# VHH binders against Phycocyanobilin:ferredoxin oxidoreductase (pcyA): the designs that were tried, part 15

Target 1, 241 residues: Phycocyanobilin:ferredoxin oxidoreductase (pcyA), of Prochlorococcus marinus (a3pcf5)
Amino acid sequence: MLSESLTKTKLTDPLILDLLQNIRKHRSMLEDLKSIKIDPNLTNIISNEIGRELYIENEFHKAKGFRKLHIEVAEFSKNLRILHCVFFPDPKFDIPIFGMDLVKINDIVSAAIVDLSPASQNQALKYEKLLSGVDKSSFTSLREIPKWGRIFSNNVFFASLRNKSEKNDFCSVVDQYLSILIKLSKKAKPEFNEEIIQERIDFQKNYCAQQMKNEKTSMVLLKYFDEKWVNNYIKTVLFDF
Key: E = the ipSAE of ESMFold2; O = the ipSAE of OpenDDE; V2 = 0.75 times the mean of E and O plus 0.25 times the DockQ between their complexes.

## First folded at step 9 (VHH; framework vhh_8cml_1)

Design y2 (from x1 with T28R; at its last look DockQ between E and O 0.01; V2 from the best seeds 0.00; counts 0 for: pae E 18.8 > 2, placed apart)
Fold by ESMFold2, look of step 9:
Structure y2 (fold): chain B 241 residues (1-241), chain A 120 residues (1-120)
Amino acid sequence: as target 1 above (241 residues)
Amino acid sequence: EVQLVESGGGLVQPGGSLRLSCAASGFRFEDYAMGWFRQAPGQEREFVALISSRGSTTSYSDSAKGRFTISRDNAKNTVYLQMNSLKPEDTGVYFCARDWDFESGYFDYWGQGTQVTVSS
């Protein structure tokens, strides 16, 4: 099994658990991996109110080359399940942003998205062919990229998953994207030119700003929390820059 | 520093042959895929051939297939392009380039080029 106990995660969904375990495995391959302590009121949020059950768990780490490694698992009213993961690079290193989201409503995966999004000018040229070489031919329900998704690479994967075979294939795509990320991170060298570093910071700021245009996330949270809390959560936990 | 130095170009008659060499220095050559490109006057630089870091896989443009062969010698830090059955449309400057990683198609260092002229 994994080094982290499955009893820490309240979710029993096999797909989410498989993805979580795979992401944690790749995370463990990073150099100088360290946990980041955050406000406990934002780390684990649990409500057992019948008809309004709520579970949110957040993990934050940093590592050489990465300023923030974030995993969020959530369950709302026992029928909406979310796995969100973003690995933000240290702008001193020319590493893309890894992003993946899985949204499950009952037994149907309505959204499965994964990408290595550019975090510097022309960065995608370094890995675009590797991503396009990942076999995605088995998926039958590809989804159109939202207009705010111009931050994504040309190889962003976005689909609904309709059966067990497609769910397994999505796990394989995520695994391959993470493997490519790990290889890129090990070859990256520190940058000391402040203008180049600032350009990379600006790419990450734009990524966060565009992701905040996804109103579906705020609409789900607003069913449980007031607007002040939701804005704070989105800005400080999900998409800080 | 990283250097790629091409040689072996020249003037040749149609139907002739040339062998281009690219000597690499300043990096761990065996870790990188290598490519050849060419540029005719007034035209954009175009892909000719690519070879993987270990030499196990190769790819070619449509115009190069069957006539050109890319190879490498990792002990000598050198990549080669054997060009046979040369045609006037093969005329141009030929550049050696280093693929950054994983046969990604991103070429981060380029040589100065060597002129190939196919004419009577």
Scores: ipSAE 0.000, ipTM 0.127, lowest interface PAE 18.8, mean pLDDT 83
Fold by OpenDDE, look of step 9:
Structure y2 (fold): chain B 241 residues (1-241), chain A 120 residues (1-120)
Amino acid sequence: as target 1 above (241 residues)
Amino acid sequence: EVQLVESGGGLVQPGGSLRLSCAASGFRFEDYAMGWFRQAPGQEREFVALISSRGSTTSYSDSAKGRFTISRDNAKNTVYLQMNSLKPEDTGVYFCARDWDFESGYFDYWGQGTQVTVSS
């Protein structure tokens, strides 16, 4: 059954739909999953202005061990499609940050990124072997990580996708990363040490701060919205910690 | 208005060479990475090569590596694709694209394409 969100979406891109299904599937496996109410004006944003058509759909949830599960699907001018997903852990739990981004222009995936980014100093050591075990050898157009990308794990995946085969493979990679996340989340126990919790908070703050250095997001949005709106959207909706 | 116009395509025999050009206009060319893509009959458009805004960094698909060279002349607002040792599998429409940011890979404008046919 297509989730209520899928029934209301204007999204028709097969790759994005497949990824969404996969992400939602794993999300459903999280304990105490609940929807977060957000401003309705930020949940479903639509413009039908000729030459400036856009829609943005946001989904927000929380779960045990996760303070915010965010999925954004967007289409601009009928040719730029974006899938953005970030799962922010609860700082009380030893869980990494899941991030996935897909940028598609027409039939080309120009950017595909997926990672479990560490949310504390030594956290990456716990799952490095798991991520390194994910086969990524089929991809032919790997991309360089930006300078602000120090927030990513050693096993961050970043590439352009060339063809249907690579798109399928990317779906598999994302699936495996999510599976690892779920495994880690199930094992995680709440922490009560304030210093440990503060470290994790600082890591997430840094993660958000570095992500906001990506000017591409603002540049796209500024074509359709004013600066005030864009700044608010980026700081409060996309990266709010 | 941003414009990308490809040229240089044609019919060539296996083992032959072609040089494609893409003339850019309507934007500050030196600020953008540029890429080449191709679409074979019945297949999806695929990545071929990418060059940074300054030309200091290049990336190639596995199929292109060792055979194709991407370059640019910022004074001429032009990106090139030198294709050597062409194979029938290289047949397709080749597209030039502007990369919004070399580091993050947003392609936002495309040319109309130029036909490359490799056939005996």
Scores: ipSAE 0.016, ipTM 0.447, lowest interface PAE 6.3, mean pLDDT 89
ESMFold2 (binder alone), look of step 9: mean pLDDT 85; pTM 0.858

Design y3 (from x1 with A33D; at its last look DockQ between E and O 0.30; V2 from the best seeds 0.00; counts 0 for: pae E 13.0 > 2)
Fold by ESMFold2, look of step 9:
Structure y3 (fold): chain B 241 residues (1-241), chain A 120 residues (1-120)
Amino acid sequence: as target 1 above (241 residues)
Amino acid sequence: EVQLVESGGGLVQPGGSLRLSCAASGFTFEDYDMGWFRQAPGQEREFVALISSRGSTTSYSDSAKGRFTISRDNAKNTVYLQMNSLKPEDTGVYFCARDWDFESGYFDYWGQGTQVTVSS
């Protein structure tokens, strides 16, 4: 019972809608795709309080090879818009983590990031040249990865997007990274060695732990929710491994 | 408390130069990208320049390229905007902003701004 509709989100931003369409298309190519049900009080939130308007929309799925396919769309006070997407592999399969974030502030894309982050020792060596072959030469506003971003591959893409051409090119980079992920997932075979599986679990736990060190997500949410709610949301919705 | 305090604004003639400073306190300055924005009366705030935490990467709006230079001094917790060849179109309030960490890019703290006026 897969939903593919772009009309589900209340956010009308054309770039976010284009990215959502692309992500949902690739998600639909995964075998045994199924929705995951999580507490609706944590996953679909709307406040129409004047001056503090917000909405947060979450989609959760699983599929063969993937334990959690997460998409989050959010708007805060009509000026901050976020698209967050992370596809977490099943540790029995040697598949990298797909991560993508887009942040718009007052119609400016201040951050656009996408990666296939390694989820096992030396995993990145298997796909490094595929990612480096993706044309990224048109971008003029590349950004440095923060010091805590050691979880990323050597080919993580991080930039501000200045114009429509760069926005379109970012969509193309995301499409190609997702295509590579799908290709890797189709070649992956189940692992039976519990020590190797545990290594992959540890990689994903580290990825989530480093992501939770980002105090900015907490600070934005704390403007609208109390600390108990925020901690529960981060641990249950965003980084629950 | 995070504080960003802009200074160096003023009245200049077209073609003149001005150097803006932003003194930062209340956070680990060298861990954050920093930006400059401006706002003309009746207009939305617009991007001017961005500098990475290490200072190795900079970006500029089309209107700022070739005329403005963003820089930072991490020992003094200060970010600068050198503005050359100023035009009347550059008139506005200039804001320093702190970029959000890792996969967000949200500018979460803003200074009060400094007025730049480029007169006829």
Scores: ipSAE 0.000, ipTM 0.255, lowest interface PAE 13.0, mean pLDDT 83
Fold by OpenDDE, look of step 9:
Structure y3 (fold): chain B 241 residues (1-241), chain A 120 residues (1-120)
Amino acid sequence: as target 1 above (241 residues)
Amino acid sequence: EVQLVESGGGLVQPGGSLRLSCAASGFTFEDYDMGWFRQAPGQEREFVALISSRGSTTSYSDSAKGRFTISRDNAKNTVYLQMNSLKPEDTGVYFCARDWDFESGYFDYWGQGTQVTVSS
């Protein structure tokens, strides 16, 4: 049984901490940043069951131009660590979806992904040059995007990180992507055309729908939770619109 | 249910060739990197080869390099290991695995394995 602990689990992973600091830094730069009340049962989930130890921490915020800023930090069985971050734009604003995922097992980063995913048909054209300008040449183990990854921009970054240098470089890449996001957000103005807004809604819905096709998330969670809980968590916490 | 079923193993002479197959089911095959491992008698399981989800990237152990080729057919949900120039030291049970993290050895699903024996 999952015990609800009011005490925050201390995150000690240096890479995740660095990334978190960077993400929070940029988040703090957003206008009208506010915390969103979350179900306490979903804010800090802890299990100390031997062999099934886990903690999940969720942070939710909103800001001008963003309907939901979500950061998830999780650790399973003391060796699998996950940092998941998605910034969902307000459909009224011409802002892309920021997504970052890190999967770390022991000292190895199995998966590092970051993108500004388009939230409308032609949106990616506006920042493609900016993203393409980010240096990614140091990475030796690039990974292929799954079929459902059509939601990503042409400049989605996906790799395994092999060493400290690559980890550092990934932090730099994430920083640059976030900087671009902030720039875009500052320039964005609210839209009042319903058709434009609806398109953006549809894009975000599709983004969430495609992300939910990632079986890896459910597979991990199903080891610790029942199917009903997992489905609810994925649909309502991770990828909701 | 996730299943991996290896086939193609057998007895071969040194210098010979074998082609192993691994049939996958129960998951979206094209979304996962796939790997081959082997376990020799009295030894630990060791990495042999890895192929990316779309087949565009491959990685090999030092022992496998130049002799083994990993490939996949996503339409058939199958990953292959072509083994050429086989040596007695290649003898062992070969396992197909779905990749969660190939560096940590944290593969989440494994087949039952297929026996490869290289002997004169």
Scores: ipSAE 0.024, ipTM 0.425, lowest interface PAE 5.0, mean pLDDT 90
ESMFold2 (binder alone), look of step 9: mean pLDDT 83; pTM 0.840

Design y4 (from x1 with W100Y; at its last look DockQ between E and O 0.75; V2 from the best seeds 0.00; counts 0 for: pae E 11.2 > 2)
Fold by OpenDDE, look of step 9:
Structure y4 (fold): chain B 241 residues (1-241), chain A 120 residues (1-120)
Amino acid sequence: as target 1 above (241 residues)
Amino acid sequence: EVQLVESGGGLVQPGGSLRLSCAASGFTFEDYAMGWFRQAPGQEREFVALISSRGSTTSYSDSAKGRFTISRDNAKNTVYLQMNSLKPEDTGVYFCARDYDFESGYFDYWGQGTQVTVSS
């Protein structure tokens, strides 16, 4: 049984800390930023069971133009560390979906993903040049996007990180993507056309549906939680619309 | 449910060859790197070979290098280990394993193993 611990898990991973700082910095730049009250049981999840140690920390916010800003930090069995971040736009606004994932196993960053994913049919055209301008040439281990990854932009970044230099460069890439997001958000105006809004809703629904096809998340969680809990967590906490 | 089932083991003479297969089910096979391990009697399980999810990258233990070849057929959800120039010291139970993410070395599922015996 996972015990609710009021004790903040001490995050010690330098890369995750750096990325978190960067993400939080940009988040702070959003207008009307507010914390979202969520179930305390889902905010900080800790288990100290020997051999099954885990902690999950979730941060939820909203802002002008964003219905949900989610940051998840997790550690499993002291060897698997995850940073997951998704900024879901308010469908009333012409803003893309920001997604960033980092998977670190031991000292290896096996997965580093960042994107501004389109939230409507023609949205990607608006910022494609901006993203394409971000230098990604230093990375030596680019990864292929999964089949469900059709939701991503043409400029989705996906790689393993091999050394400190690449880790630093990834931080820079994330920073630039966030900067672009912030710029886009500042320019966005609320939409009142129901058809346009519905399209954006559908895109976000699809985004969530496709993300849920990633079995890796459930496979990890199922080692620690029952299926019901895992399904609920994925559907309501990670990818909800 | 994730399942890995090894086959192809047997008795072979020194210098001989075997091809092991591991049939995978219960997950999207093409999304995971796969590996082979072996365990000799009285010894710890040791790494033999690893192949990336799409088969573009492979790695081998020093003992396996030059003699063993790991491959995969994603259409068949199967990973293979071609073993050539077998030696008595290659004797052991061979296990296939799923790597959680991109050659991370974090293997989360294992088969039951197949026995390989190299003897004159």
Scores: ipSAE 0.167, ipTM 0.575, lowest interface PAE 1.8, mean pLDDT 91
Fold by ESMFold2, look of step 9:
Structure y4 (fold): chain B 241 residues (1-241), chain A 120 residues (1-120)
Amino acid sequence: as target 1 above (241 residues)
Amino acid sequence: EVQLVESGGGLVQPGGSLRLSCAASGFTFEDYAMGWFRQAPGQEREFVALISSRGSTTSYSDSAKGRFTISRDNAKNTVYLQMNSLKPEDTGVYFCARDYDFESGYFDYWGQGTQVTVSS
C-alpha cells in the first residue's frame, strides 16, 4: 500500500524509482510500522506553472526502534530531481542513522551519498567492518565530504555517478547499507539509562544541526519560496529534532 | 541573495594580458565550483574555464588552454581569470558563473559580465 504513494503522479526517473522501491521494501520489514500525520501543506507541494514546475512529496513513518522514517522526493523545474531519505533511530535503541541523498541534474547524478552515521559514542566500531566490506571499487568520481560532514561514519559513500553501470552499483550499495541497518536494528536492545539515552539524543541533534549547514538545499528552495517558508520547511520537515 | 560581480575588463593590444575578478556574495563560496564564460556579439555564450570548489582541479576550453589561468581565493570570496597572449578573437563579454555542484554543468547564477576588447 505504502509502496505506491510517492511515485503515483509525477516522477518517472528509473534510478529514483529503483531506490524508492528498495527503501520501501526494507521499511516494510520493520516491526510496528505506522504512518505519522503531518501538515499536508508541507508534505505535498505541487505547482504546474510552465517553466517553474515544482513537485515535493514527503512520507513519514515510525517503527520499533525508529522514531522517524522519512522519504522525500522532489523535482524542480524538470531539471533537478532529489531523493532524500533519513531513518532516525529511537534513542532507546543503539541503532545508527541511515541517510541517503540523490541529486540528479538532467542526466547527471551530481551527488549520491549514503551512510550509517553514528548515533552514539563509539557506535561505528560495531559495524565498521560490515560497511567497509561493501564493494565500492567500480566508482570513478568519488567526492570529498563537506566540512559539516564530520557526522558521517568512516565508510560514508559520496560520489557523482557518470553512467548506467555506476547508477546500478549505487543501488546495490544502498541495498547493502539498508540490509546492515536492519540487522543492527534486530540485535538492538532497549536502553533504560537516561544518561546514555541523552547521549544518543545529543548525537541526533548534532546530526540535524550539521545537516542544516548544507546551503545547497535552502538555495534551491529560495527560488520558489520566501525565507520564512524555507526555514520552516528545513527545520520542520527535513531536520527536526 | 546570491551576487556575482565581474571586474578587470578593458581594452588591450594583441599579445597583452588582463586579469578578471569575480566577487561573490550571498552564499558559502568555498562549497561551489566557479566558471568563466564569454560571449562575442551575435554569438552564443561559450565555456572558458572551470575551477573546483577547493581549487584542486581546473578545466579549460581548447582556445584558453595554455594562455588562461583560473584561480580562486576562498578567503576573499573571489575567482580570477588571468588572460595572457590575448588575441582579437578573445574579444567579448566575460561572465562569472556558479556551478551548482562539481562538474554538473548546471550553472545556476551568473554575473552581468565585464567587457574585454582586444584590438590594435
Scores: ipSAE 0.000, ipTM 0.396, lowest interface PAE 11.2, mean pLDDT 85
ESMFold2 (binder alone), look of step 9: mean pLDDT 85; pTM 0.856

Design y5 (from x1 with F102W; at its last look DockQ between E and O 0.57; V2 from the best seeds 0.00; counts 0 for: banned pattern WDW H100, pae E 11.3 > 2)
Fold by ESMFold2, look of step 9:
Structure y5 (fold): chain B 241 residues (1-241), chain A 120 residues (1-120)
Amino acid sequence: as target 1 above (241 residues)
Amino acid sequence: EVQLVESGGGLVQPGGSLRLSCAASGFTFEDYAMGWFRQAPGQEREFVALISSRGSTTSYSDSAKGRFTISRDNAKNTVYLQMNSLKPEDTGVYFCARDWDWESGYFDYWGQGTQVTVSS
């Protein structure tokens, strides 16, 4: 598959690979899927300097209903692994934002978060019951949402994962959230009212602005790159709109 | 630039008390868990205490539990370690550290340390 050809490389973490395979499977179900050409130097960033090993890989696509489908995998200093994924809807379609982040330190998943975040004023009412119906009862280490997380739905999932069973269960939650996203995307029809489209644009701009308040990724990147590069990467690669 | 500056160390007799402070700057302090570690000469740095970003959860090493109290003031960007009933084995350099991810055990920034000496 088109999505696999850009990321068949060094990453061997089974949980991240399972999540990647599943995200790519759902992405392949989208109509008119096309890769977005990006600078090869931003597609794959590698350093093998001992004690400061670095691997970053980015995939960008678009599809009917989606202006940007972004996956980032990263490994820092052999012990910090990050999977980041955001699917941004085309504002002409009433589709929520899919967001997922996984942070693994050594063998411990310290942060696992997934959501379908509202991209219009009352959008969450359409899918809240579907998300709340996803079984999350097996998780023992639920975490509090940060203050900038008001952009998330009432069903945002955020936890540390303590064992293989919880890791597998997180994969299942992600699968079900993606399945709901696909269902919503197939029901959505183009909007032509410019005021409604602008509202949806404003929701996505706010999502990006609030996500930039998460300092954790920038602090890791600053160990490898200067502030100007890091700010540009965050604003241009991760959260642009 | 992230900075962590410890203070409040010194010489104290066994059974005495000290209050350590760690002033933080260069980041959104209230979003991070904070910890205290200590290191005796010739030994590896050891965990002492951890406090969650909002102060609702604390964790202590066995040697600190019941004698030390970690606290924070998010308005002043400061984390504290109240050390009571000090023993000679508490002697060492005490370091403030920022937990990169809440309660993860990955500490990405460290202070320069403040010396605590418990001796008669």
Scores: ipSAE 0.000, ipTM 0.375, lowest interface PAE 11.3, mean pLDDT 85
Fold by OpenDDE, look of step 9:
Structure y5 (fold): chain B 241 residues (1-241), chain A 120 residues (1-120)
Amino acid sequence: as target 1 above (241 residues)
Amino acid sequence: EVQLVESGGGLVQPGGSLRLSCAASGFTFEDYAMGWFRQAPGQEREFVALISSRGSTTSYSDSAKGRFTISRDNAKNTVYLQMNSLKPEDTGVYFCARDWDWESGYFDYWGQGTQVTVSS
């Protein structure tokens, strides 16, 4: 049985903790940071059913220039751990979409993804040099971006992490990407041109639509939840716009 | 429904060649790494080869290296295993598997397998 939890589950994974700390640090640097209240039933989800243990914890915030800052931490059956983070910009601002995903199965980091994805046609050009300057040479197991991943920048990072050194390096990469995001956000000013705003809306809609093509998310969730719940969660919690 | 269907197995002489195919359906094939495994009678299932979602990266067991080639055609939703210089030790049931995540060690779907017999 799924139960609502009023308290956060104690997270023990050191890599996820480090990343969370880093993400939260940068999040705290955003102007006008505020918590967003979401349905409690979708905020903290816990099941202690033997063999089907899970917890999902969601954090939602908004800030100047960002319509939704989402952090999800999840653990399934005590062996699959997920850190999912998306910072959706306010379409009024020229800010990219920050996305970070970490998938850890047992002790293996199978997927580590981080990007500042463009939220408009030419936006990536503004920070391409900055991202390309981030050293990523230490990673030995780069992964291929799926077809729906055309939403990502040319400097999307996607790899499996092989060892502690690479895990540490990934934390550094994420830190640098976030630093770049913060810099961009500080420089961004509200736009009033409706066409520009609409383009950015469309980009975010597309971002969400493409992300929802990732079957892995639904596959995991469907083991624990019914299809209706999963669809709702994906559409309303993970990728809404 | 996710399905993996292997084909191409058979009886061959030592030194011979076979090409196995695995037809996939029920999922976005191009998003998943695919693998080949084999199981000899009375033995545990063992890794043979993996290929990334787009086919740019491959991995082989030590026994397969230099003799086997994994490939895929995403337009056909098919993964292949070209096996050359076959040895009696290569005898077994060969399984196609979908890797939930590249090198995760989690294979969530398997085919029924195709028998490969290498014998003089």
Scores: ipSAE 0.547, ipTM 0.803, lowest interface PAE 1.1, mean pLDDT 93
ESMFold2 (binder alone), look of step 9: mean pLDDT 84; pTM 0.841

Design y6 (from x1 with D31E T57Y; at its last look DockQ between E and O 0.01; V2 from the best seeds 0.00; counts 0 for: pae O 14.8 > 2, placed apart)
Fold by ESMFold2, look of step 9:
Structure y6 (fold): chain B 241 residues (1-241), chain A 120 residues (1-120)
Amino acid sequence: as target 1 above (241 residues)
Amino acid sequence: EVQLVESGGGLVQPGGSLRLSCAASGFTFEEYAMGWFRQAPGQEREFVALISSRGSYTSYSDSAKGRFTISRDNAKNTVYLQMNSLKPEDTGVYFCARDWDFESGYFDYWGQGTQVTVSS
């Protein structure tokens, strides 16, 4: 049911391994979890060129309440590691979008971001107290949200992580956000009003469109691939809807 | 296509000043931290200064502190290095660099450099 293809990459990076283990544990709690196989030419890229080693692997699932559960692990040369995870809700269910990214360069986590982003008009207000109760006081290097990040909730977490204690605390924040997501998914009931469903579709489309404005992913990929390939990868693999 | 173009280098006497500029194009400039590095002939490239994407944080090498000021104008996509009280040991080629991710220390694009020469 679940893919084991990412295990080899995880063995040498304890932070990525901890995060992947936690994400997969919460994913396994979802009802009707099913793996989706994708063309490897689009999603599983390996290059052993010395000095320009490349590894990209993607894992896709679906479940009750979720149209797409995506995990991406990427390594670019021996220096840069990225863990990307987005759980997209089925628009028939009033569930927020779970998004998490970790960017690690050597031993430095330059970016750690996690959110339950609104997928409907009043969703942030609806769940505000659950999200605001997560303790984030231990972090010293909070980062400002980029302009395209207006899609995020008021409780979005974005920081650089300076030491092992902050790395452990980030894992705890991710765990709590996932626990909240699972709780919300268990309570959600199908919506039948087509206008409400369309609003949720529009929120997810806007989320994907705004995320495509994040140039950092495209700039890394452009060192290895041409612009046409990179645009297709971002649109088709990372942020399709 | 990312481009970083430095200008403002030249010959100056000890104690003088110069202002370097780095014009950036091909990316959303205000989302990236930017740095200045320098390289003397026969030496390794060394860090001089860093400025965060919105300018709220700056960092300097020990040799630059108190004499150099990094700044940016996000409306003009330009990073500056004001160098005061210049010394002969400041001589070298100065490079503008883009930090790939906010203050990560991983610089993924570099300019061609501008020569600074401090001599009597």
Scores: ipSAE 0.006, ipTM 0.449, lowest interface PAE 9.6, mean pLDDT 85
Fold by OpenDDE, look of step 9:
Formats: C-alpha cells, structure tokens, sequence
Structure y6 (fold): chain B 241 residues (1-241), chain A 120 residues (1-120)
C-alpha cells in the first residue's frame, strides 16, 4: 500500500547526493527563493510492499524569474534510482528551462541528461556559445535524443555514464550548466509585452507536452501506480503548465 | 487562532459554475501559499489547486485544469476557487488549506469545508 510519509527518506546514493548538493547550491543563489506548497500526498510517497518498494520525494520552490523549481528523487524496488530536476522560468523573464535527469540502475547510470532548453525563439542563440564551451569530450557513450527532443537546445547532453570518472565529469557539466543559468537569471529583467510573454508560455507548454511523450516515465510508474494516478502525477507534478 | 472558513458551495446543474471563497484569519495571510482540496463520497481527499503567497504561481489537478481557477486577494485575506463547467464527478466537500510543507508533507490548518453538489 502506498502511504504518505511525514518522514523524509534518506537517500544514500553518492552520485545523486552530489548532484543534489550541487543543484541545491545553485538554487540557493537565486533571488527571493521560497518553497512552494503542493498536495502532501504528492510530496513524499512511500510503499513498503515487498517487491514493489518505492519512495518518491519532491521539492518545490520558486524564485525571482522562476515559477517552479522542481526536484524529484525516487527509488523503485531498491535498484532503480531517479533524480529529476526542472527549473521552469517565469514567462516574464528571458530565462531558459533547466532540465536534468539521471536514471541509475544499481551502479550503472543508464541515462544522464542535462540542458538549458530554450523558452523562446531567440533564447537558443543567446546562450548557445556559452553551452558549447562546456567540455563534454570525456564521455564515451552518448545517447540519441528522442524525436520529441526537439525541445532541447543544440547543446543538450545525453549519455550513459560508464565509470566513476564519467560520473564526476557529469557533475561538472551539470555545475557549468547551472552556473550559466544563474548568470542568465541575474541579467534577466521582467517583460511586460504580452506577446513576448505569451510566446514564452507557449514554449513551456510545448516543452511539457513533448516531455510527456516520454513513455519510459509512464512505464516505470505504471508498475507501481494506476493509470489515473500516473497521468495526474505526470501532468500536474512533473510537467505542469 | 488560525481559522479558515469556506463558503460558496451549493447545488448546481452540470455545466454550471460556482465560486468558492475561503476567509483566513489569525495569521499573516500574504506569507502563505493556499490550496483547495476536495473529498468525494467514499473517496480520499484530493488536491484541486494551489496558489503561492503572492499569487505568482498556480497549480491545478488534471481534473481541474482548464475549468477551475484559483486566485487570492491578500487585502481581504481570502482565497477563491472559480469552478466552471462543473461535472457530477466534481461533487464533494471542498476544503481550504494553508501552507503545507513540501519537504515534510505537513499541512497545519484546514477549513471545515463547503459542500458542492453537481446534479441534474
């Protein structure tokens, strides 16, 4: 049975912990950082059912220039670990969407993704040079971007991580992407033009819509939850606009 | 003492509209995010909508999205839920809630609720 837990589950995975620490560090640098409140039933989810053990922990914040900062940590059946992070900008601000995903099975990182995805037509050009300067040459197992991945920048990083060195390098890449995000956020000013704002809204809506096409997320969750719950979780928690 | 008092519930036909209000007192309203929940007969309480302390951020359940709008007036210490295109499945007791903690899943105050019935 799924139960709400008021007790935070302690994560012990070193890589995820390192990434979390890094993400939280950069998050703390954002101006006017505040926690966002959501349904408690969706904040800390735990099941101790044998063979279907899971926990999901969600963190939600907002800041100047960001409508939603989301961090999800999950563990399924004690072997599948997920770190999911999306920073959604306030459409009033010219800030890209930060996305990071890590899927770890036992000691293998099957998927590591990080990007600053454009939230308007002109954004991609604005920070392309900055992202292209991030060294990614040490990775040996790059992965193909799915068809729905048109939402990503030209500098989206997607790979399997083979060893400790690559895991460390990924942490560095994430750090650099976050640093760029912070710089961009500091320079961004609120927009009042409704057309510009609407464009940015549309981009984020599209971002969410395309992300929801990722069947892997649903497949994992459907092993533990019913379809209704999964759909709600994906639409309202993971990719809400 | 912290108080939350819901109002605006009633009987409506399918396709109808209602506007719920929650009057808050006993705390600095503008410092807290507010949420709406509902509980249908025989069901568990479920999330409907949330609004941040300053109203800059809103979130909705899948069922509410596109039909419901949460808003707030900090000068009046009130949070609202405009419900349009109501369906029979929207029937239930609607609750206002204050500032639950995302990290712990703790919410500290709830209203008594207001009954919403959608029936032909």
Amino acid sequence: as target 1 above (241 residues)
Amino acid sequence: EVQLVESGGGLVQPGGSLRLSCAASGFTFEEYAMGWFRQAPGQEREFVALISSRGSYTSYSDSAKGRFTISRDNAKNTVYLQMNSLKPEDTGVYFCARDWDFESGYFDYWGQGTQVTVSS
Scores: ipSAE 0.000, ipTM 0.212, lowest interface PAE 14.8, mean pLDDT 89
ESMFold2 (binder alone), look of step 9: mean pLDDT 85; pTM 0.856

